# Designs tried in a protein design chat: VHH binders against Translation initiation factor eIF2B subunit alpha (eif-2Balpha). Part 32

Target 1, 305 residues: Translation initiation factor eIF2B subunit alpha (eif-2Balpha), of Caenorhabditis elegans (p34604)
Amino acid sequence: MVQESIISSFRGKLENDPSKSTSLATVETLLEVLDRSRATTVAEFQNELNQVVAALEKTDYSSTSIRSAADLFTRFTSLAPAALLDQEDFSQVLDLYRQRARSFIKNVRGSRAKISKCARLFFTHHMNILTHSYSKVVLETILDAHKSGYHLHVWVTESQPDASGKLVFEELKKNGVPTTLVLDSCVGYVMERIQAVLVGAEGVMETGGIINKIGTVNVCIIAKSRHVPVYVCAETIKFVREFPLNQADIPQEFKYRTSVIERNNLELEHPDVDYTAPEFLTLIITDVGAMKPEAVGEELIKMYI
Key: E = the ipSAE of ESMFold2; O = the ipSAE of OpenDDE; V2 = 0.75 times the mean of E and O plus 0.25 times the DockQ between their complexes.

## First folded at step 18 (VHH; framework vhh_7aqx_2)

Design K4 (from Y2 with M34F D59Y; at its last look DockQ between E and O 0.91; V2 from the best seeds 0.77)
Fold by ESMFold2, look of step 18:
Structure K4 (fold): chain B 305 residues (1-305), chain A 125 residues (1-125)
Amino acid sequence: as target 1 above (305 residues)
Amino acid sequence: QVQLQESGGGLVQAGGSLRLSCTTSGFTFSDYAFGWFRQAPGEEREFVGAISWSGDTTYYADSVKGRFTISRDNAKNTFYLQMNSLKTEDTAVYYCAADRRFYPGEWLDIEYDYWGQGTQVTVSS
């Protein structure tokens, strides 16, 4: 079944707002589905959501972000207390779902501010920070600390091949943050000067490891060898139920866009992301607090039960 | 079987000092961050302060900054709140709490995983 208006709305949210994450766009889109739903049973509604999520995953946006956001949305918004399941009119159940969905989305849109405040607890007032790739939450965290009177010097990798780190560099310079742009290959050279590495994540695995822009694992290994803490800033909507042991364990839909998987010989394609195991990370800083990587599994369980 | 037990509460004159202890069992102490909270009759529970897993990071509510100090002793599996320059408005039941997360306790939509039963602190004028 073709639900072009919903999928077009999803694409529009991302195309019209560069600051909006794929995760937030996903849950906003699922709220639209919920708002127009005329389902009469829980099973009927779940099937409706599942069909939309499957269609969204076929776009060229991050499958990891879409799946994790959708799983959390359906878990927290679609649960019904036992008393409400006895209702003869399912519209009351849908109204409860809508109320929960709006609350959930409010929390998601406030997540970056919570992460920024929590991350500052680990900063010193004079600090060299290294960041790799473009993370909206990392950028907001750095800018928040700068506005709060922290004297930062930020080292930004170019993040090849797409050079997304140049966007971070330009935005930081525009806001008056002392910033140096470096080659990805320069990380080992500069790490001696760095007090903390600050990166985002495309996904936080149940193991406590992360999937992020290719090159992240190199940065984190070098940081560990120099005893530099690695702080990951990630919204809990990015948590996923995966248990990778190595790069090969990451499913291809996380490493490549859907269109690349369907059309191309993956033996010839440059991977977009890598996996960093939890032993190379110091803290995962989230909208529900900072945690050691080992605690991610427990927190993920709480979100799903 | 996780247990947190507060002790050291009681009656203290305004301007005085008191030290609360929170002893813990049933988990690995070094894996947890800890917080102190308080609740006066008829009021909502309020955050007092928190301390990270290693003790390297603390933060405090504005109402107690400079007067209260949080510390932890990993050898004794015990977490402390030193309260100085006490005021009558500090009168409350004080709770210790534990969580594997470290975060500002003013986030009222997030509760700590484990709680003690509380100890009464009364500050007389």
Scores: ipSAE 0.562, ipTM 0.830, lowest interface PAE 1.3, mean pLDDT 86
Fold by OpenDDE, look of step 18:
Structure K4 (fold): chain B 305 residues (1-305), chain A 125 residues (1-125)
Amino acid sequence: as target 1 above (305 residues)
Amino acid sequence: QVQLQESGGGLVQAGGSLRLSCTTSGFTFSDYAFGWFRQAPGEEREFVGAISWSGDTTYYADSVKGRFTISRDNAKNTFYLQMNSLKTEDTAVYYCAADRRFYPGEWLDIEYDYWGQGTQVTVSS
């Protein structure tokens, strides 16, 4: 596949379905590559996937999500019995990879529903929730709870600089959920009314911390100071094998869009995301259950073994 | 070595009550969520209920909701299943389980990390 055609396919998946996550689009694109692959060795096929991933990371979509999804996809699909690998005909190996890939994608597609169900276990019927920015899984979680009879009031930050929170506000309002839009600078003011903070993640680190929309760390620190629990809704496909200790340890490609990096003036730019350390988080709610931040490392190991 | 041991099972008449205990060792008790399961003869193992790390959140199967209560004592490394208004249909081997995750027990694709050996509960008519 020509690199341009692959990128076009990837973009098309996201543009044609606004509900589709970057992670899901990534693995679907990789499946397409796998379906068309004529590789004759494991090394050749791996190289093919690596080239595709590199191309996807050149887009302005979340590099964190692309990387985590691609790594897990590759790990999951590369598992084959030795007996099969010893055969001269590599086509059988590819067929196995295709079957495994489809199974993996099926699980990914069902992840939000599981997260939503698990999250409700921690909700009360008349809960005031604050959310930051736009997260598909958080939005779905709130809407599902509303449909299930929960009387939630949702406080949404505007989330500058792109005001992505306004999209969440509008969607919730459209669906009949009581919702208040708040300035980013008013988070401390409204926190007295909040019973839980619910945020998404672009990536979940081995530390149990998260990378998410700029301003997330501020919200979580304020919540912690007021003893308000912070719940993170995140698919396991967003788990990343990184150990950042501070904001500076976040890779540049995670902090800035590719188009911004190419401008070569990062010192004058604000990052798109920040790191929230595990001490400011209460639970990570995933498609495999809710866990404390300190348990994330163990789960990540299980995913890669 | 991780160990979970059930106790408190036995014979009880319908309408009666039993309290099961699960004593744990070999791991940090407060880092784990816990669950109860049961298996009747010829039937598949089924979820009964679960309790979160602090005990603030519990979840029960519909078949036992309102009758069964799960609690935990972190100081004793023990958690409990209080069974009230017992029915003949509650007859089964009851198992305690431990996991660092808390999730709906009906999820069959996820298994608890550790299990007890089970204790027999028999409810007579």
Scores: ipSAE 0.884, ipTM 0.949, lowest interface PAE 0.4, mean pLDDT 93
ESMFold2 (binder alone), look of step 18: mean pLDDT 78; pTM 0.799

Design K5 (from Y2 with D56E; at its last look DockQ between E and O 0.91; V2 from the best seeds 0.83)
Fold by ESMFold2, look of step 18:
Structure K5 (fold): chain B 305 residues (1-305), chain A 125 residues (1-125)
Amino acid sequence: as target 1 above (305 residues)
Amino acid sequence: QVQLQESGGGLVQAGGSLRLSCTTSGFTFSDYAMGWFRQAPGEEREFVGAISWSGETTDYADSVKGRFTISRDNAKNTFYLQMNSLKTEDTAVYYCAADRRFYPGEWLDIEYDYWGQGTQVTVSS
């Protein structure tokens, strides 16, 4: 059917733009589906979306990012007043959905800039920052503060096994930000010099905890022991309705890519992420504002009403 | 049930000072960021300043920076606006607001969760 064409469009969005998140590519792809839709009922349209999302989840891109973004897209676009749903011409309902989808995507595209501005409210003008792994939001936040006249020194963990911290180090160096690349095991050594830890998230849990690159929980435990604040920069499209209590509770889809789950023995695979409980976090800084971790559940409910 | 009550408004001469208070009840005050807003006749409501949960972080509108200061007393569930060097342009109804989030005042797409009834401030020449 037309699913292969839409999968190719999705893949193209990610391959052609390194700065684009899987989440943004997902919602842009769903807008294409909505624009082409000839559905005549809400149920028919929802089935159409569900089939596309299922196909996208079979790619080797983050299935959790795809599902989370798709759930929020559906929530923000497809609720209509009951009176409107009784119209004989469903195309007017689809036009309402299209209007909402474009507004939603505009907000998602603007999220990193909003988070950067919000995060600066908590910065001092001379600041040592520790960051772990590669987060596009965190990178943009640091660069924004640097260009705004903040005198930062950024300590970047190498982030094994994929060494993604090297990418952050090189990009910060290129932009003239004083930066030091350190081993993951060096976090305890440098923490006494650090004024704030700044990390991203692969998912922000309903409990206010986060799932992020393996090693994040170690950084946050050390930061708490030294009374160093931990700021999480995360778009609200990363909020998920999950309640992990421990590392074993992390859904497999976060720990491993779809191809690994389908083709490998998970008992032998190194996990890609860990869970950091809300007690080790100070603030979640988002495109709808900064909040204490315990407020995440309430904000998530507002998005899913 | 949730209440925000402004007080301290009134008439003051240009160049003078005034201190507004916002007393709160019906929610855990320390869990909320607080903001002051104002609205002059014929104008839209504008942001004045906001303060974080602990009082450590503040954000002010450019029009009031250096003249206004905000503070909070979490033991008394009270939020304050100290207005100095008042100008006739500061004449407005001033509103107290509360939200679980703290965000830049320039964001117009989001509103605070709870609002007071407002108190009139009039600055005469």
Scores: ipSAE 0.739, ipTM 0.905, lowest interface PAE 0.7, mean pLDDT 88
Fold by OpenDDE, look of step 18:
Structure K5 (fold): chain B 305 residues (1-305), chain A 125 residues (1-125)
Amino acid sequence: as target 1 above (305 residues)
Amino acid sequence: QVQLQESGGGLVQAGGSLRLSCTTSGFTFSDYAMGWFRQAPGEEREFVGAISWSGETTDYADSVKGRFTISRDNAKNTFYLQMNSLKTEDTAVYYCAADRRFYPGEWLDIEYDYWGQGTQVTVSS
């Protein structure tokens, strides 16, 4: 498969379905590669996947999400019995990989619904929630709660520079959810009215911290100072084996879009994301349950065993 | 060594009350969500209820909602199941369990990390 065609397929998946996450698009693309693979050895196949992942990371989509999804996909698909690997016919191994891949993808598709269900355990019927930027899983969580009879008031940050929060505002309003659009600079002003902060994540780090839209760390620090709980909704497929201690430790490819990096003047650019340390987070709500930030490392290990 | 020990089970008449306790050791109790399960003869194990780390959040099976209450004392490494208005259908072996995660009880595909040995509760007519 020509690298350009793979990238086109990946982009097409996201453009044709706005509800589709970058992570899901990534693993679906990798499944396509697997379906077409004519590899005769494990090494050959792994190399093929690595090349595809490298190509996807050159797009302007979240590199963090692509990497975490790809790593987990590869881990799940690479598990084969020794007896099968010893056979001359590698086609049987590929068939097994395909079956596992499909099962994995099925689980990923169901992850938002599970997160939504789990998150409601921590909601009250008349809760004021503040959210930052645009998160598909957070939006779905709020909408599901509303449909279930919760009387939520949602405060949405505008989330500069692209004003992605306005999209959330409009969608919530369309669905009859009481919603207020908030300037990024007014987060501190409105926090006294907020009972919980609900945010998404592009990546969940081994530290229990998260990478998310620029401005997330500000919101969470303010929340912490006011003793407002911060809940992160994140699929397990967004867990990544990185251990950053500060903003500088975040890889450049996570902070900046590929197109920006290629300009080679990062000193004049603001990052697209920031790192929120675990001490500013209350819970990570995932498709396998809610956990404290300090428990993330253990869960990550389980995922890779 | 991780240990969970149930106590407080026994024979009680319908309409009566029992309080079960689960005492734990070998792990940091406050870092774990706790759950109660039960298994009747010839039946599958079923979720009864769970409590979050600080005790602020609880979840109950529909069959026990309004009758059963779960609480915890982190200083004593113990959590409890108060059972009121007991019915013959509540007869079962009751198990306590621990997990670092808190999730809806209806999720059957996820298992708790640690389990007790169980205590018998018998409700007579």
Scores: ipSAE 0.874, ipTM 0.945, lowest interface PAE 0.4, mean pLDDT 93
ESMFold2 (binder alone), look of step 18: mean pLDDT 81; pTM 0.830

Design K6 (from Y2 with L108E; at its last look DockQ between E and O 0.87; V2 from the best seeds 0.81)
Fold by ESMFold2, look of step 18:
Order: structure tokens, then sequence, then C-alpha cells
Structure K6 (fold): chain B 305 residues (1-305), chain A 125 residues (1-125)
């Protein structure tokens, strides 16, 4: 019953603010749990968090985003300061965790601006960019460069089946960015005109590969074949401790919504995302800087130390 | 073990030029972005400029833009700072630094992974 109220709060955050990511909503929800927690031990508190995360994963929001955000939130709360404080008054430990959580969330909220500023260092002042699907950070990056005097032509895939690319196309047109909407199947045809591919990610794997909207791996393979750099814009909260080798190694929870997994025959279902291996990517551009895909594992280790 | 060694510092008159070198060992140089920083006595360390892994992308502090040029030679594992039109306010200890990440300027919660010992640059009037 407590979990039903928390799930309602989580949904409310996402429904009331279309710009809010699933990752941010997750950590804000976990902060609510932390704020009202009456736990007296680290283990008790960890169990509270685990139960809430399990409930959030039952929603149809991205399991990849929920898991990565929750893992990072949990990492900072898994410290054992109880050895440094009297366990009779665990509330001091919880207050420290609350302070750390608020600072962490502030950093997450600022991530898109950092990524945008970093990404445009790799742009030329006159360039054709291809983007696939809808990423809020990619959109912000393009608009930031446009406002800074870059002369861009942006090619946007429709991104079927939900056609989310049409929303990106309309927003770019409203802001005066020259843009062309293309079929997903048109990527090979237009790639000769493209100087860079710019995509988001639902998750960045420890391998340096990414999970993103279905069709991303096709774009990246074509870009690689024509020597077009692929820049991934992704917040570090989307880093996931998974080490896949191929599409089959990706957990089904990352490929399908929870409702689809529970009710449908997955042998008949179209996945929502695909995996792009690191060899098809040029840079992962994050709120801690741009890095080559092979450096992602090292950066993950730093976050978990 | 990772080592960064700056050289080329010294005394120079205002308006003059100086070239600093940073020789590296103990890591694959082409896998790292490189940065120059400086610190004057009684002041905080400040960003001078950074260069990407291949050398194709650079970023400079506004205070040195147009006067300083950074470059790298991946065949020699060496990173350079060419300083022209030097001013007395350029007087500082200059540090080279290396990181797998490349980002503009300085970000509050991020530091470069490896640092050199520094070399003194003194600009006299």
Amino acid sequence: as target 1 above (305 residues)
Amino acid sequence: QVQLQESGGGLVQAGGSLRLSCTTSGFTFSDYAMGWFRQAPGEEREFVGAISWSGDTTDYADSVKGRFTISRDNAKNTFYLQMNSLKTEDTAVYYCAADRRFYPGEWEDIEYDYWGQGTQVTVSS
C-alpha cells in the first residue's frame, strides 16, 4: 500500500513534466523514500529501497533507466557509516544520505547543459547532422549550437512505429533550424551528405555499447561503413553494469516493456530497442566529459568506488 | 607507472614567447586527452587549454585565446604549449594533465586523473 502511493508519485512526476526523464523521476522518488524513512540500520534502509525499485520496475517505464538510476542512488547509500556513528541514532546517517542525494539530483538536473556544451566542441560551423528518434538531450544540444551561430541542417528519421522523430522535426522547424524528415529506411541514401550522427541512449553498457530506440544499430552500422562519426549524448545516470556481447545477451527487460513481458509471447513481439556494440560508436558525450566507448568501464568503476 | 614531465619553463620578457613540453610515459598516450593548467602564488589553479585524443579538437581559456596554442605529437608521446605575446599575469607554475575524458574548461566535480610536477614560467616587465 505504501508502494502504491510511491508508484503514483513516480507516475505523477513524469505525467506532470514532459521534460523529466525516467532516470530523474526515479532518483527523486527514492529521495522521497529516504526523506520519510524510519530505518534504524543500513540493511533495513536498503531493503526499503529494494522494495520500491522492484515496484517501479513493474511499471511500463524504461526498466533500463530505472535500474541504472537506482543502482547509482543505492551505491551512495551503501556506505557503512554506522561504524563511524552510534547505531542507536541512525537518523544522523540518514541525514547525511539525504544531503548527498539532494546534491546528486542537482547534478542530474544540470546534465543536459553540460552535455550540450561538450558536444558542440566536436561540431563544425557548417554541417549536416543525422539523428534518430527523440532524445531530449540531443534536441537541446542541436538548439544550443543553433543559438550559438552554427549553421546546421538536421536530418531526422521518423523513428517508427511511434513516429517520435516527427516531434523533433516540428520543434526544430519552430526554432528555425533547417531540417528534413526522412524514413528510417532512407538512412543509407542520405549518409553521404552527413558529417555526424547524433543519438541519445536509453542505457550505456559497461562494454561502451548502447541500448537505444530500435533502428539505432542500423544507423550506426551505415555510419561506420561510410566513416561518419557517431556521437552518443547520454547522462552518466544511464550507465548500466551489463557486459553484453550481442543482441541476444541483452536482458529481455531492457528490450520490452514490462506489460509486454508479462502478457505476450516474446517470440512474436517487436522489441522497442536494439543494442549497438562499441565498435560502431565514436564518442560517448556525458555530463563528466566526452569519452571513447572503451573508457566507459573505467568510468563506471570510479562511480562505484 | 604513469609519468608526466613538463619542461621548457624559465624567465622571459613581456611580449616574448616560450614553448613548454610535456613528455609522458606509462600509458597509451593516444587514449588520453591532455590539458594545461597554471597556478600563480596565492591563487587557485586555473585552466589554460585542453586538446582531444587525436589533436583535432581544442579548447582554450578566454584569457589566453589567440596568444597560446596547444598541440600534441602522438608519435613522440609529447604535448606542447606555445605561448606568444606573454604578459606579466601569465607568470605561474604550469602543469600538464591527462584524462581519458575531454571536456571544456573546468567542471566542479571532475579532476584530470594524472598531473605533472609543474614548470615555472616567469614573465618580467
Scores: ipSAE 0.722, ipTM 0.897, lowest interface PAE 0.7, mean pLDDT 88
Fold by OpenDDE, look of step 18:
Structure K6 (fold): chain B 305 residues (1-305), chain A 125 residues (1-125)
Amino acid sequence: as target 1 above (305 residues)
Amino acid sequence: QVQLQESGGGLVQAGGSLRLSCTTSGFTFSDYAMGWFRQAPGEEREFVGAISWSGDTTDYADSVKGRFTISRDNAKNTFYLQMNSLKTEDTAVYYCAADRRFYPGEWEDIEYDYWGQGTQVTVSS
């Protein structure tokens, strides 16, 4: 498969379905590669996947999400009994991988619904929630709660520089959810009215911290100072084996779009994301349950065993 | 060694009350969400209720909602199931369980890290 065709397929998945996450698009693309694979050895097949992942990471989509999704996909698909691996016909191994891949993807597709259900356990019926930027899982969570009879008031940051929060504002308004658009600089001003902060994540780190849209760390620090709980909604497929201690430890490919990196003048650029340390987070709400940030490391280990 | 020990079970008449306790050791209790489950003869194990780390959040099965209450005392490494208005259908072995995660009770395939041995509750007509 020509690398260009793979990238085109990946982009097509996201462009044709705005509700589709980068992570889901990644694993669906990898399944396509698996379906077409004519590899005769494990090493050959792994190499094929690695090449595809490398190509996807060259796009301007979240490298963090692509990497975490790809790593987990590979882990789940690479598990085969020794007896099967010893057979001359590698086609049977590929068939097993395909079955596992489909099962994995099915679980990923159901993850938002589970997160939404779990998140409601921490809501009150008349809660004021502040959210930052655009998160598909957060939006779905809020909408589901509204449909279930919760009387939420949602405060949405505009989230410069692309004003992605305005999209959330408009969608909530369209669905009858009381919503207020907030300037990024007004987060501190409105926090006294907020009962919970609800944010998404591009990646959940082994530390229990998160990488998310620039401005997230500011919101969470302010929330912490006011004793407002911060809830992160994140699919387990976004868990990544990184252990950053500060902003500088975040890989450049996570902080900047590929197109920006290629300009080779990062000193003049602002990052697209920031790191929020675990001490500023209350819970990570996932498709496998809610957990404290300090429990993330253990869960990550379980996922890779 | 991790241990969970249930107590407080027994025979009670319909309409009566019981309070179950689960005492734990061998792990940091406050780092775990706790759950109650029950299994009647010939039936599958079913979710009764769960409580979050600090006790601020609880979830109950529909069959026990309004009748059962879960609480916890982190200083004593113990959590409780107060059962009121008991029915014959509540007859079962009750198990306590612990996990670092908190789950909605309606989820399938929930796996708790640790389990107790169970205590018998019998409700007579």
Scores: ipSAE 0.866, ipTM 0.941, lowest interface PAE 0.4, mean pLDDT 93
ESMFold2 (binder alone), look of step 18: mean pLDDT 81; pTM 0.831

## First folded at step 19 (VHH; framework vhh_7aqx_2)

Design M1 (from Y2 with I110V; at its last fold request DockQ between E and O 0.87; V2 from the best seeds 0.83)
Fold by OpenDDE, look of step 19:
Structure M1 (fold): chain B 305 residues (1-305), chain A 125 residues (1-125)
Amino acid sequence: as target 1 above (305 residues)
Amino acid sequence: QVQLQESGGGLVQAGGSLRLSCTTSGFTFSDYAMGWFRQAPGEEREFVGAISWSGDTTDYADSVKGRFTISRDNAKNTFYLQMNSLKTEDTAVYYCAADRRFYPGEWLDVEYDYWGQGTQVTVSS
């Protein structure tokens, strides 16, 4: 029952605010748990969080985003001075966790704006950009650039099977950004007109590779073959402690929705995401700055130290 | 051991030019974005400019745009700050810095991984 209420809260956050990321919804939900927690030990509290995270991962929202967000949240909330931990009263520790959690969430909320600002450093005034699927941070980045006087032309893939790219296309058009909707099968055809590929990520792996909407790897490989830079816009909260070497190494829960995993034979299912190896990426643009894919591992370590 | 060493500082008259160099060792230079900072007496350290890994992208503070140019030579593990049309307000200790990340200069909460010891630039009226 408690788990259902938590899931409901989590879903509500996303349903009531379409601009809210899965990651942000995750950490906000965890903060709620923290605010209500009556744990008396670190272990107890950790267990409580783990249970909630497990419940969230049972939803059909991005497991990658949930896991990465939860892991980072837990990391940030688990840091307490020894002096506080030695006290019999655990309430002070919880208070500290709450403060840290709020600070963390504040930073997460501001991450897109920072990414947008950082990304513009790599834009030219008349740049043709190709994007794949629907990414909130990419959309915001493009729109902000447009508002800042960049004359961008955006090529958006339709991104089957759900045609999520059409949403981006419509939003860009609505905002006066020159945009062209592109069939997924036409990416190679239009790439000669593209000066940069800009994509989001559901997860950024320790390898520096990304998990993103199915078809991403195709786009990036084509871009690489044509010497078109590939920029990934991703919040640091999407950094995942995974080290995949290929598509098969990606956890099943990252590739398929929970409902699909539970009900279907995965051999008959297409994954929702694919893995793009770091060699096909130029930069990961994050709220802590732009970095080469090779630097992601180090950055991830820093976040968990 | 990581080392960043600034050189080329000195006294120059207003309107003059100066070129600073930062020579690095102890890390893979091409894996790092580089930045110039300066600190005037009684003032906080401020961003001057930065250059990306390959040199393809640069960012400058508004106060130096059009006057200062940053470049790098990855083969020499050195990057540069060309300062033209110098003003008295440009007087400061100039520091070079290195980070694997590249960020907008306006970000105040960033911390570069490595710093030089600085070189004095004095612009006289």
Scores: ipSAE 0.883, ipTM 0.948, lowest interface PAE 0.4, mean pLDDT 94
Fold by ESMFold2, look of step 19:
Structure M1 (fold): chain B 305 residues (1-305), chain A 125 residues (1-125)
Amino acid sequence: as target 1 above (305 residues)
Amino acid sequence: QVQLQESGGGLVQAGGSLRLSCTTSGFTFSDYAMGWFRQAPGEEREFVGAISWSGDTTDYADSVKGRFTISRDNAKNTFYLQMNSLKTEDTAVYYCAADRRFYPGEWLDVEYDYWGQGTQVTVSS
């Protein structure tokens, strides 16, 4: 009963606001669960959250984004002083959780603006940037720099098979940003003209590597070979406690939509994302600052402590 | 066991110059971004400038742009602040700080991981 209405609410948030990330929709949905909760113990509340998260992960939206957002929501909202946990009326604990959840969501909503400002520290006044696929935070970062007087030329990969890069290309043209749309296979050809690669992430792994739209690892390998820095723009809500060593180590639920996993022979299916190891990345630029990939694990531990 | 120690403070005439040093130990210096901050009596601590891990990127407060220069020597584990065209308003205790992250100085809701004890700079008219 609650699973079905919660899934509908989650989908509504994403369908009615094209700028809203899966991560933000997840935490807003978990706040709804918290607002309606009549749990009387921490364990009861945790079970309630776990059931909702499991239901959200069965949708065709990014499992990486849902899992990371849910883990961080739980961490930032459900810690309470031991004295408060001894209260006979658990509603006081739930009220504390609600206060923390609203503060957490406020920070998540502001994260793209902070990332845009931080990323601009690394831009030069005249700069050719290559970006792959569609990232809302990368798009906002580019537009912010353009409005601030930077003279950018943006090279956008088409990003097959869904051609999501065309959306970025059209939005940049609409805002007067010089932009060129290229084939995914053209990255090696244009890289010698590029001063920086700017990409988003669906997830930032504890290793400091990233999960992002298929083709990202190719872009980053080429950039590395040409000594072009790779800047990843990612909200800290995208940080994931995973330690992949290679493409095979990436959980299948991150690589394929749930409907594909349940209905298809995965040997015959195209993965939706790839893994780019930290050695191919220069900086992870976040709402808490820019960091080298090797620092991600330590910063993630701080968030869980 | 992380230690940051400022030195080079003192009394200087307005329009003069002064160079501060921050020596570090107990961590791998090249893994850290470095920042200078200052606090005048009765005022809140103020960002002065920051420098990235390699020294390739800097960010300065508007009040010091063009007068102050930040640099670092990763071989010596040392971080510097060259202050030129000093004004009486620059009088403060100056602190060096270190963080694994590099971010805009106007961000007030984040704090560097490690701090020195400070060195006094006094600019006389």
Scores: ipSAE 0.749, ipTM 0.905, lowest interface PAE 0.7, mean pLDDT 88
ESMFold2 (binder alone), look of step 19: mean pLDDT 81; pTM 0.825
ESMFold2, look of step 20: ipSAE 0.742; ipTM 0.907
ESMFold2 (binder alone), look of step 20: mean pLDDT 81; pTM 0.828
OpenDDE, look of step 20: ipSAE 0.879; ipTM 0.947
ESMFold2, fold request of step 22: ipSAE 0.737, 0.740, 0.722; ipTM 0.903, 0.905, 0.904
ESMFold2 (binder alone), fold request of step 22: mean pLDDT 81, 82, 82; pTM 0.827, 0.834, 0.826
OpenDDE, fold request of step 22: ipSAE 0.879, 0.876, 0.874; ipTM 0.947, 0.946, 0.946

